# VH-VL binders against Eukaryotic translation initiation factor 3 subunit M (eif3m): the designs that were tried, part 30

Target 1, 160 residues: Eukaryotic translation initiation factor 3 subunit M (eif3m), of Schizosaccharomyces pombe (q09722r188to347)
Amino acid sequence: DDEQSFAFLLEAVKMDNSTADEAVRELVQRAVNSPKYFFFDDIVTLPPVQQLEQSTLQLLGILSGGMTDDYVSWVAENHAHCQHQKFDEDAIARKMKLLTIASLATQAPNNTLSYGDVAKSLKIDENEVELWIIDVIRAGLVEGRMSQLTKTLSIHRSSY
Short names: E, the ipSAE of ESMFold2; O, the ipSAE of OpenDDE; V2, 0.75 times the mean of E and O plus 0.25 times the DockQ between their complexes.

## First folded at step 18 (VH-VL; framework fv_sutimlimab)

Design r3 (from q4 with heavy chain Y106S, light chain L97M; at its last look DockQ between E and O 0.83; V2 from the best seeds 0.86)
Fold by OpenDDE, look of step 18:
Parts: structure tokens; C-alpha cells; sequence
Structure r3 (fold): chain C 160 residues (1-160), chain A 117 residues (1-117), chain B 109 residues (1-109)
């Protein structure tokens, strides 16, 4: 299936520094567009990936540790690149919001993340924050307990 | 509550033009990709056009390329579809839909476009 | 372009019966990119099942989705009156195109 195909592709790129450019690009395209792939440190450090154009490397860098605003700025200048590389701008935007929440969770004082901080960072209405938190939990990026009363997320674990 | 309300549909002759609008509310409009999906009378669903959250990229069904233009005004929470050189086969109920991970999680009730001589 | 073919075109059943409908893709589609919608006459479609097997909020547990590769299935364990509608599958496996199946109309016998 497609999931196995991706896994094989990733392993191929990891094992062979001379992997064909097309295979590397396919790996990157599938990874950035995937609703399930979030750990780009494994990809961005691969020698074949490092041979890609600077715009793509910038995106992978953002996906490896950046915030939503970093992507917003990047994509504003790279629409044509996204179209050429078949990067899904909306999928990446959503991915970055989840990764941003994970990042905030990792840095949250007393393992408590306020909905307000999430809303501000994502530039969304606070009443939408809970939906995003649910998604970040479903994605396996964060474990925690939501409190509508206090409008906070108690962090148990963050993988980002 | 997420709401999408289409307008602008009507009767038009072949070769004519229409501009559809979709008013969005209940969510941060500027953070979602938006779509038009149409349904001919008694037929199935057909994706027509997509515009990314920022409006920076647009994509179209092949049969409408060059004739339809999707756009958005995030300051007005509004999605648009400019339809030119309309054909009889464009007759359909046109839905505004919110994109989410490759599917459509919210739909309007649609606006009817009828192209007939 | 990936073509989705749904079967049967029409499914006539009675309340309480089990309903099974298929969605076959012309080429392999990831489960992450196969979704189902419910549409009732005169109403807009509603997201029903996403990622092949995940129920949208508010969808009864009698609904289920399964499948992989080219073959996907929507099942209703025990039909209720409100379940009679048209069901569409949809895929997004190839950027940037979205395609729908032609639909299965589930009607009351």
C-alpha cells in the first residue's frame, strides 16, 4: 500500500546517498503533503535531500523547527515553487499549525498551555483552539488534558 | 457555528457570465483553503476549483480552465467564482466548501446556475 | 486522473438490514485520502467518514468504513430510517485533483 511505499522510499533515500533526484523529490512531496507525517528532522538531514534547491530546504527547515509565521512568510514568496514541486500549501499550513502547538506545548511553563497563546500564535479565534488541540493530540504530537473552564491544556508529553 | 452561504446563481444564456459569492462565518476564514463543487441536476458531485488559504494559488477542473476564476477576499470572509463563457454543461448547483486535509468538512446549501438558450 | 466507481448504483433495503457499498479506485489510493459523504435530497453533502474509517462527529457508530489500495467499503450495521440517502466516496491521492464516485443511492425497499 501507499504507506509501505513511503516507508520503503524513505529507507531507500536513507541507505543510498546516490538516490535519484526524482525519488528524493517524491519523498519530500509526499512527506510535506501528508496529514500523518510530522518529523522532518529525519528527512532534512539526509545527504540526497541536501542537494535540493534552497527553497525546498528552507521549507523543510521550517517544518523541522519553525513556527506558523515562518511558513506564512516563506509561502508568500514561493507559490510558484509549491506548484512546480506539487506542494500542498493548505496541507502544509495545517501541518505547521499542529507543529506550532506542539512547539508551544514543549515550551509551556508549568506544562500548562493557554488557549490564548495558541490562538495568538496561530492567528485564529480562541473558540477554534480546542479543535486544533484535538487534532494535535490525534496526530500524536501532544498528550494532555484540556480544560474549557480554565482555557488551558495541561501537557503530559510533547514530541516536538 | 461554521456557515457558508452561496449567492449569485441564476439563469444565463450560453456564452454569458455569472459571478458567484460565498459568505463565510463561524471560523477564521483566512486559514482555510476553499473550494467550489458543483452538482448537475440529478447527477453526482464534481470538484470545480480550489483557492489556497492565502489566495496565492488556484487550481481548476480542466473543463473550466480559462473560463472560471476562483478568488477570495479574506477581509470580507468571502469566496468568489467568476464564470465566463458559460456552457449548458455548466448547469449545476454550485456549493462552496471548506477544505480540510484533502476533504471537505463544511458545505453551503448551494446556488443554482442554469445555462440555457 | 483517478476514477472512483461506486457499487451498486442503487441499493434497496429495509430498516434493520445491513447495508454494504463499495468504492473502487482506478489506481491505488491511500486511506488518508479516501472519504465518504452523505447527501439527502435537496440538501448539501455532509462529511460522513474521513481517512477511510474515521467517523465524522455526530455520525452514528452503526456506520463504518474500511478498505485499502483500490477497494473501499462503507457499511451500515442496522439501517435506520434516517440513513436512506446517497453516499459518495471522494479521493485526493493526486495533487491537486479531487474526484468523487458517482454515488450509491440507498433507498427504502
Amino acid sequence: as target 1 above (160 residues)
Amino acid sequence: EVQLVESGGGLVKPGGSLRLSCAASGFTFSTYGMHWVRQAPGKGLEWVARITYSGGSTYYLDSVKGRFTISRDNSKNTLYLQMNSLRAEDTALYYCARGYWGYFDSWGQGTLVTVSS
Amino acid sequence: QIVLTQSPATLSLSPGERATMSCTASQSVSSDYLHWYQQKPGKAPKLWIYDASSLESGVPSRFSGSGSGTDYTLTISSLQPEDFATYYCQQYNEWPMYTFGQGTKLEIK
Scores: ipSAE 0.938, ipTM 0.962, lowest interface PAE 0.4, mean pLDDT 96
Fold by ESMFold2, look of step 18:
Structure r3 (fold): chain C 160 residues (1-160), chain A 117 residues (1-117), chain B 109 residues (1-109)
Amino acid sequence: as target 1 above (160 residues)
Amino acid sequence: EVQLVESGGGLVKPGGSLRLSCAASGFTFSTYGMHWVRQAPGKGLEWVARITYSGGSTYYLDSVKGRFTISRDNSKNTLYLQMNSLRAEDTALYYCARGYWGYFDSWGQGTLVTVSS
Amino acid sequence: QIVLTQSPATLSLSPGERATMSCTASQSVSSDYLHWYQQKPGKAPKLWIYDASSLESGVPSRFSGSGSGTDYTLTISSLQPEDFATYYCQQYNEWPMYTFGQGTKLEIK
């Protein structure tokens, strides 16, 4: 029921350039806060979305092609905007970490991503990297095999 | 291994103040939003306050706004709750909780706050 | 704003029986934001089921969660002695605040 509600809202905004501002804002708010939505190119390119505030468009741009540090810089100057738009700063921070891993996986030489590179990019302890990799695989953003022996992720597929 | 250890609870008279602390270990504290959740004796769970991963934003249960202040020191891996103008209805076991997407995946043991004349 | 009502308040059953308890929301809640906790007396709550139906690591497969919209259910297929506890549902559909149901106490008959 709720998954259908979000999908319906996305499709309605895709089909109608005159979609009411409230519905467009609800779509964006649900998408940025959702633990299950990651494909922001599909959102940012919608004409009604392009009419939103510059701060919101900056966030969507970061979500569609940026890295975790871009979000950290943006949110530091946009706490009030997040409060006004009902954006969950922690949920977005976590989403950005998953998207950052997916981006690193897509660009990894020889389809091999080291845990050290993930830890540096996310600014976390290397011992936490496997938990994040499990989450990025569970989110469907990356397929691969972890190796504790070599501390690497061998990438079979990346969707990002 | 994630550990959250609360301290600072005690007996205080109405109108008094108390400061709770929560020492975190076993994870990168600065990457998680943190929460206080309370439970009055024999009653259910009630969310009290949250602070974002950086400390940049805070949110409160309506009945504690203006009286309670949540804060964090990421360099010391510590969460705080400053409680002022305490009332009898604030009597509860106060849990430190780690936020994850929209739920609490790790909890401390709680520290008891009793507000009584 | 969103009220979670759990039913029954107390559920008295014997080991081996099936337990079913409900959590009803006053407004529709995304299943991504409906979660369950187990709490035993004198202990902190433990995350048990997240996203309505996903079992937390270490939760036995006899537990299941289901539901959508306003109606959610936790089921235990064959009760074990360690399952007797209080269960709370929790939602986060209305940023920035969290709410819990009042709890269902599952006790030995």
Scores: ipSAE 0.818, ipTM 0.914, lowest interface PAE 0.8, mean pLDDT 92
ESMFold2 (binder alone), look of step 18: mean pLDDT 93; pTM 0.943

Design r4 (from q4 with heavy chain Y106S, light chain L97F; at its last fold request DockQ between E and O 0.85; V2 from the best seeds 0.89)
Fold by OpenDDE, fold request of step 22:
Structure r4 (fold): chain C 160 residues (1-160), chain A 117 residues (1-117), chain B 109 residues (1-109)
Amino acid sequence: as target 1 above (160 residues)
Amino acid sequence: EVQLVESGGGLVKPGGSLRLSCAASGFTFSTYGMHWVRQAPGKGLEWVARITYSGGSTYYLDSVKGRFTISRDNSKNTLYLQMNSLRAEDTALYYCARGYWGYFDSWGQGTLVTVSS
Amino acid sequence: QIVLTQSPATLSLSPGERATMSCTASQSVSSDYLHWYQQKPGKAPKLWIYDASSLESGVPSRFSGSGSGTDYTLTISSLQPEDFATYYCQQYNEWPFYTFGQGTKLEIK
């Protein structure tokens, strides 16, 4: 199936530093567009991936440790690149918001992340924050307990 | 509560033009990709056009390329569809829909476009 | 582009019965990109099942989705009167386009 093919592709790129450019591009495209793939450290460090265009490497760098605003700035200058590479700008934007929450969770003092900080980083209404937290939990990026009373997320574990 | 309200539909002759609008509320409009999906009378659903959250990229069904233009004004929380050179086969109820990953999680009630001589 | 074919076109059943409808893709579609909608006459579609098997909020547990590759199924374990509607499958396996099945109309016998 599709997941198996992706796994094989990723493994192929990992094992062979001379992997064909087309295969590497397919891997990157599928990874950045995927609603389920979030760990780009494994991809960005691969020698074949490092041969790609600077714009793509910038994106992968952002996905590996950047924040939402980094992506917003990048995509503003790279619409044509996204279309050419078949990158889903909306999917990546959503992915970056989830990764941003995960990053905030990792850095949260006393393992407590405020809804306010999330809202500010994502530039959304605080009333929407819980929906995003649910998604980041579903994505397996964060484990925690939401409190609408205190408007905070108690972090149990963060994978980012 | 997420709300999408379409307007601008009506009766138009073949070759005519029409501009649809979709007013969004209840969510941060500028953070979602938006779509138009149409449904001919008694028929199924057909995706028509997409615009990314920033408005930086647009995509279209092949049969409407060059005739339809999707746009948005994030400051007004409004999605638009400019339809030119309309054909009889464009007759449909036009829905605006909010994109969420690869599906549509919110829909308006639609606005009817009838192209007839 | 990927074509989705739903079967049967019409399904006539009585309340309490089990309903099963299929969505077949012309090529493999990831479960992450196969979704279902419910539409009642004169109403807009509603997201019903996403990622092939995840129920949207508010959808009764009698609904279920399953499948992989080219074959997906929506099942209703015991039909209720409010379940009679048209159901559409939808895919997004190839950027940037979306396609729908032609729908299965579930009507009361």
Scores: ipSAE 0.943, ipTM 0.965, lowest interface PAE 0.4, mean pLDDT 96
Fold by ESMFold2, fold request of step 22:
Structure r4 (fold): chain C 160 residues (1-160), chain A 117 residues (1-117), chain B 109 residues (1-109)
Amino acid sequence: as target 1 above (160 residues)
Amino acid sequence: EVQLVESGGGLVKPGGSLRLSCAASGFTFSTYGMHWVRQAPGKGLEWVARITYSGGSTYYLDSVKGRFTISRDNSKNTLYLQMNSLRAEDTALYYCARGYWGYFDSWGQGTLVTVSS
Amino acid sequence: QIVLTQSPATLSLSPGERATMSCTASQSVSSDYLHWYQQKPGKAPKLWIYDASSLESGVPSRFSGSGSGTDYTLTISSLQPEDFATYYCQQYNEWPFYTFGQGTKLEIK
């Protein structure tokens, strides 16, 4: 099925640095658009991936360690590139917000991330923050407990 | 609580024009891709158009391309559909829908467009 | 493009019975991009099942979704009066376009 097809494609590219250009591009497109794939260090370091266009490598770098503002700046100059590569601008934007929360959680002092800091970083209203935190936990990027009384996330584990 | 409220539907002659609006509230509108989906009376659902969160990219059903223009004003939390050169086949209830990954997690009530002489 | 064919077109059953309906794709679709909506007459569609098998918030546990590749199924274990509606499947396997199946109308026998 298509989930197994993606895993097979990823392993094929990992095994063979001379993998055909079309397979490498399909791997990248599926990874950046996927609602389930978040660990781009595994993609960006592959030798065949390093031969792709500079704009694509910039995006993979942002997905590997950047924040949502980096993506917003990049996509504003790269709408045509996204169209040509079949990158879903909205899906990637959502992925970047989840990755941004995960990055904030990893850096949070005393393993406590305030809702205010999340809202400011994502440029959203604070009353939306819990919905995004539920999503980042469902994605498996962060484990923790929310408190509406203190408006904080207590981080137990961050895998990002 | 997410709300999407469409307006601007009505009766129009073939070849005419109509502008639909969708007022969004209860969420940060500028972070979501937005869509129009239509349903002819007694028929199924048909995706019509989408616009990315920033408005930077738009995509259309082939049969409306060149006649319909989707747009958004993020400062007013409003989605638009400009419909030109309308045909009888465009008669439908038009829904505003919020995109979430690859599905529509919120829908408006729809606004009816009737194209008839 | 990918065509979704739903079967049967109408399904006539009584409350308490088990309902099963299918959505068949003309080519393989990732389960991450196969979704179901419920629509009652005069109302907007509601997201019902996403990612083939995940129930949207508020959807009763008597509903389930399953499938992969080209064949997907929505099942209701014991029909309640409020379940009589039209169900649509939808896919997004080929960016940027969306397609719906033609619907299965679940009606009282």
Scores: ipSAE 0.858, ipTM 0.930, lowest interface PAE 0.6, mean pLDDT 93
ESMFold2, look of step 18: ipSAE 0.838; ipTM 0.921
ESMFold2 (binder alone), look of step 18: mean pLDDT 93; pTM 0.937
OpenDDE, look of step 18: ipSAE 0.938; ipTM 0.963
ESMFold2, look of step 19: ipSAE 0.850; ipTM 0.926
ESMFold2 (binder alone), look of step 19: mean pLDDT 93; pTM 0.937
OpenDDE, look of step 19: ipSAE 0.938; ipTM 0.963
ESMFold2, look of step 20: ipSAE 0.839; ipTM 0.920
ESMFold2 (binder alone), look of step 20: mean pLDDT 92; pTM 0.934
OpenDDE, look of step 20: ipSAE 0.939; ipTM 0.963
ESMFold2, look of step 21: ipSAE 0.828; ipTM 0.914
ESMFold2 (binder alone), look of step 21: mean pLDDT 93; pTM 0.937
OpenDDE, look of step 21: ipSAE 0.938; ipTM 0.963
ESMFold2, fold request of step 22: ipSAE 0.814, 0.851; ipTM 0.906, 0.928
ESMFold2 (binder alone), fold request of step 22: mean pLDDT 93, 93, 93; pTM 0.936, 0.936, 0.937
OpenDDE, fold request of step 22: ipSAE 0.942, 0.942; ipTM 0.965, 0.965

Design r5 (from p3 with light chain N94Q; at its last look DockQ between E and O 0.82; V2 from the best seeds 0.87)
Fold by OpenDDE, look of step 18:
Structure r5 (fold): chain C 160 residues (1-160), chain A 117 residues (1-117), chain B 109 residues (1-109)
Amino acid sequence: as target 1 above (160 residues)
Amino acid sequence: EVQLVESGGGLVKPGGSLRLSCAASGFTFSTYGMHWVRQAPGKGLEWVARITYSGGSTYYLDSVKGRFTISRDNSKNTLYLQMNSLRAEDTALYYCARGYWGYFDYWGQGTLVTVSS
Amino acid sequence: QIVLTQSPATLSLSPGERATMSCTASQSVSSDYLHWYQQKPGKAPKLWIYDASSLESGVPSRFSGSGSGTDYTLTISSLQPEDFATYYCQQYNQWPLYTFGQGTKLEIK
């Protein structure tokens, strides 16, 4: 299946520094578009990946440790690149929002993340924050307990 | 509550033009990709067009390329579909739909476009 | 372009019965990109099952989705009157296109 093929592709790129450009590009495309792949540090450090265009490397850098605003700025200048590389701008945007929440969770004082901070960082209505938190939890990026009363997320674990 | 409300449908002759609108509310419109999906009378669903959250990229069904233009005004929470050179086969109920991880999680009730001589 | 074929075209059953319908893809589709919608006459489609097997909020547990590769299935363990509708599968495995199956109409026998 597709998940298995992706795993094979990733391992191939990891094991062979001379992996064909097409295979590397396919790996990157599938990774950035995937609703379930979030750990790009494993990809961005691969020698074959390092041979890709600067724009792509910038994106992978953002996905490896950047915030939503970083992507917003990047994509504004790279629409044509996304189309050429078959990058799903909306999927990446959503991914970045989840990663942003994970980042905030990791940095949250006293392991408590306020809905307000999330809303501000994602530039969304605070009423939508809980839905995004649910998604970040489902994605396995964060473990925690939501409180509608205090409008906070108590962080138990963050994978970002 | 998420709401999508289409408008602008009507009767038009072949070769004519229509502009559809979709008013969005209940969510941060500017953070979601938006789509038009149509359904001919008594038929199935057909994806027509997509515009990314920022409006920076658009994509179309092959049969409507060059004739239809999808656009959005995030300041007005509105999605548009400009339809030119309309054909009889474009007759359908046109739905506005919100994109989410490759599927459509919210739909409007649709606006009917009838192309007939 | 990936073509989705649903079968049967029409499924006539009675309340309480088990319903099974299939969605076959012309090429492999990831489970993450196979989804189902329910549509009742005169109404807009509603997201019903996403990622092949995850129920959308509000969908009864009698519904289930399964499958992988080219073959996917929607099952209703015990039909209720409100379940009679048309069901569409949809895929997004090839950027940037979305495609739907032709639908399975589940009608009262």
Scores: ipSAE 0.937, ipTM 0.962, lowest interface PAE 0.4, mean pLDDT 96
Fold by ESMFold2, look of step 18:
Structure r5 (fold): chain C 160 residues (1-160), chain A 117 residues (1-117), chain B 109 residues (1-109)
Amino acid sequence: as target 1 above (160 residues)
Amino acid sequence: EVQLVESGGGLVKPGGSLRLSCAASGFTFSTYGMHWVRQAPGKGLEWVARITYSGGSTYYLDSVKGRFTISRDNSKNTLYLQMNSLRAEDTALYYCARGYWGYFDYWGQGTLVTVSS
Amino acid sequence: QIVLTQSPATLSLSPGERATMSCTASQSVSSDYLHWYQQKPGKAPKLWIYDASSLESGVPSRFSGSGSGTDYTLTISSLQPEDFATYYCQQYNQWPLYTFGQGTKLEIK
């Protein structure tokens, strides 16, 4: 049914500031858990969303402009909140790593992001970096070319 | 190369206990949610339990809740399943599985648990 | 809890034939959360198709997945000897739980 689709929920909340709390919470839950949704400015700025719990607003703020370490600190104090709100802690952690790479890409000097910088920021082994970059490119957050010889990502475009 | 190796299965009487282990290698273990999935002989797959990347949250199949405890030691790259008050219907091959966006991209070979008097 | 029902339970075919099997969910599942596994006797399951239609690395192009909502299909265009196995669908549309179908055994006629 169209009423339960994410696109319909988002449109309904955008059109009606008095949207029922249940629909707003479902929108947020779907957005934070989704493997394909990354642009949380569109969610956090909605007036009905601004009425949610402070812990939820903090998470949305981290998703809209923070880094992986911000999420790690937040979730360590918010496991019960995630359970209550049905937030998938692992999915969000993975999303934050992708968003962190996208943020590093927009700031990279000479449009070149080193694998070493990614590994440090994500706290992963450098030999895993290419797998994460493939995911960032598949997510549509970054466009570029990897080089295992130079251990860099040459950035052509960043959407984040 | 990602590897998951289960151990600790065996033959146990009803009401008994076992502790399963899963040794992980070839990836940064502490960044992945981990799962136990079981398969009764000649039957299909059944998800049993999950633990988040940090160990901060756990979730269970209703029929094992209160009897099984999933845990992890990220410093040892090891996942555990403590199984108490075992029943005949818990007889299965128990797989360790790595979570990725809602599916299981890597599986161990399984360790057999047999619960019989 | 979302129940996944696979059909048929057993599919007996010869190499070269087209195989089609279905996975029906008791309520709507996002295709982002519908996946397929191949399992051969004595071996662990292998991820085969993710996100309903995306083939895992190393999966031959003769395999395809399709569907949305409650109805999903795995198709093999021309069966090879190595394709005879049991196939399971799996969903994660209802956090925090995972559900598998009961499997379709594809066996040689």
Scores: ipSAE 0.827, ipTM 0.912, lowest interface PAE 0.7, mean pLDDT 92
ESMFold2 (binder alone), look of step 18: mean pLDDT 93; pTM 0.936

Design r6 (from q4 with light chain N93S; at its last look DockQ between E and O 0.92; V2 from the best seeds 0.88)
Fold by OpenDDE, look of step 18:
Structure r6 (fold): chain C 160 residues (1-160), chain A 117 residues (1-117), chain B 109 residues (1-109)
Amino acid sequence: as target 1 above (160 residues)
Amino acid sequence: EVQLVESGGGLVKPGGSLRLSCAASGFTFSTYGMHWVRQAPGKGLEWVARITYSGGSTYYLDSVKGRFTISRDNSKNTLYLQMNSLRAEDTALYYCARGYWGYFDYWGQGTLVTVSS
Amino acid sequence: QIVLTQSPATLSLSPGERATMSCTASQSVSSDYLHWYQQKPGKAPKLWIYDASSLESGVPSRFSGSGSGTDYTLTISSLQPEDFATYYCQQYSEWPLYTFGQGTKLEIK
């Protein structure tokens, strides 16, 4: 299936530093567009990936440790690049919001993340924050307990 | 509550033009990709056009390329579809839909476009 | 372009019966990109099943989705009166395009 195909592709790129450019680009495209792939440290450091154009490397860098605003700034200047590389701008935007929450969770004092901070970072209405938290939990990026009363997320684990 | 409300549909002759609007509310409009999906009378669903959350990129069904233009005004929480050179086969109920991970999680009730001589 | 073919075109059943409908893709589609919608006459479609097998909020547990590769299935374990509608599958495996199946109309016998 497609999941196995992706896994094989990733292993191929990891195993062979001389992997064809087309295969590397396919790996990157599938990874950035995927609703389930979030750990780009495994990709960005690969020698074949490092041979890609600077714009793509910038995106992968953002996906490896950046915040939503970093992507917003990047994509504003790289619409044509996204179209040429078949990068899904909306999918990446959503991914970055989830990764942003994960990042905030990792850095949250006393393992407590406020809805307000999430809303501010994502530039969304606070009443939408719970929906995003649910998604980040479903994505396996964060484990925690939501409190509507205190408008906070108690962090048990963050993988980002 | 998420709401999408289409407007602008009507009767038009072949070769004519219409501009559809979709008013969005209940969510941060500027953070979602938006779509138009149409349904001819008694037929199935057909994706027509997509605009990314920022409005920076647009994509179209081949049969409408060059004739339809999707756009958005995030300050007004509104999605648009400019339809030019309309054909009889464009007759359909046009839905505004919110994009989410490759599917459409919210739909409007649609606005009817009828192209007939 | 990936073509989705749904079968049967029409499914006539009675309340309480089990319903099974298929969505076949012309080429392999990831389960992450195969979704189902329910549409009733005169109403807009509603997201029903996403990622092939995940039920949208509010969808009864009698509904289920399964499949992989080119073959996907929507099943209703015991039909209720409110389940009679048209069901569409939809895929997003070829950026940037979206395609729908032609639909299966589930009608009351």
Scores: ipSAE 0.939, ipTM 0.963, lowest interface PAE 0.4, mean pLDDT 96
Fold by ESMFold2, look of step 18:
Structure r6 (fold): chain C 160 residues (1-160), chain A 117 residues (1-117), chain B 109 residues (1-109)
Amino acid sequence: as target 1 above (160 residues)
Amino acid sequence: EVQLVESGGGLVKPGGSLRLSCAASGFTFSTYGMHWVRQAPGKGLEWVARITYSGGSTYYLDSVKGRFTISRDNSKNTLYLQMNSLRAEDTALYYCARGYWGYFDYWGQGTLVTVSS
Amino acid sequence: QIVLTQSPATLSLSPGERATMSCTASQSVSSDYLHWYQQKPGKAPKLWIYDASSLESGVPSRFSGSGSGTDYTLTISSLQPEDFATYYCQQYSEWPLYTFGQGTKLEIK
């Protein structure tokens, strides 16, 4: 069971800060590549994770509190590191865009996020914003109502 | 509407070269990893190569590694496949495909490459 | 490289019948990385089912996907004429590589 085995890995590392290096690396690789995992504060703060390479810690910091542009700058200097660690650069880029929308949603005044702000932050055409919002809702990070008339997302709840 | 249009296929002799192109439209090309997938006549699908959204990393099927080069020009919304040292087993319809979370959500119609003496 | 074996190679059925086809992996794969495509003659493949069981937009609800580990299934509850096609499974559990099954051709009896 892939979901169960990832959950066991995460809990094992949480419970024992002397967990073997190989298991910690597997946890990180699976978390950063996973289309279903988004809460990197839970990983980056673990003592065994803090012993990993500086480049890996930088990535986890970006995933836990950064924006898409932080990842774009990081990966431009870290293609070889991603290859060695088996990090999927495209999956992480997409995850960062979803996390960026979730961050914007959490900070949105009056629980209203404009499509224009999303497009600017993600550096995409505004016509694509609605598709990305659908994806962030499917990921369970944001719940809300889209309006084509006002080009806004009215946020009902944000889990990020 | 997402569109992917391949071109550059044709008939070549073994050992020859071809360059395939894929023109992308209807989406922000530079945010997606892109792929070539091929299908030999009467056969199934075979993944050939991928390039990351920025072009910073490339990966290949073992049998084409060193002979094929995937590249992209994000300013022209175009994906390329340079194929060198072509062999008969490279004969196939070559599809351009858009990557999404480890699957291919949009495909072109393909361009036919025939390698024959 | 993970090998995906689809069975049967050819499935001959009539409209209204139930179709079941399998995709078996040589090693365990995550359902998050097991996907299905439909391909009609002379056409490009279309994404049909992603994450083992999620239907792509526009796919009729008569289609379903299930499975985990090494064994995955695509089922069509009551065949329509437009469902006759070749179906491919695909996996991405072994970064950076992608693997397809050899296909199941669903043809009219």
Scores: ipSAE 0.804, ipTM 0.906, lowest interface PAE 0.8, mean pLDDT 92
ESMFold2 (binder alone), look of step 18: mean pLDDT 93; pTM 0.940

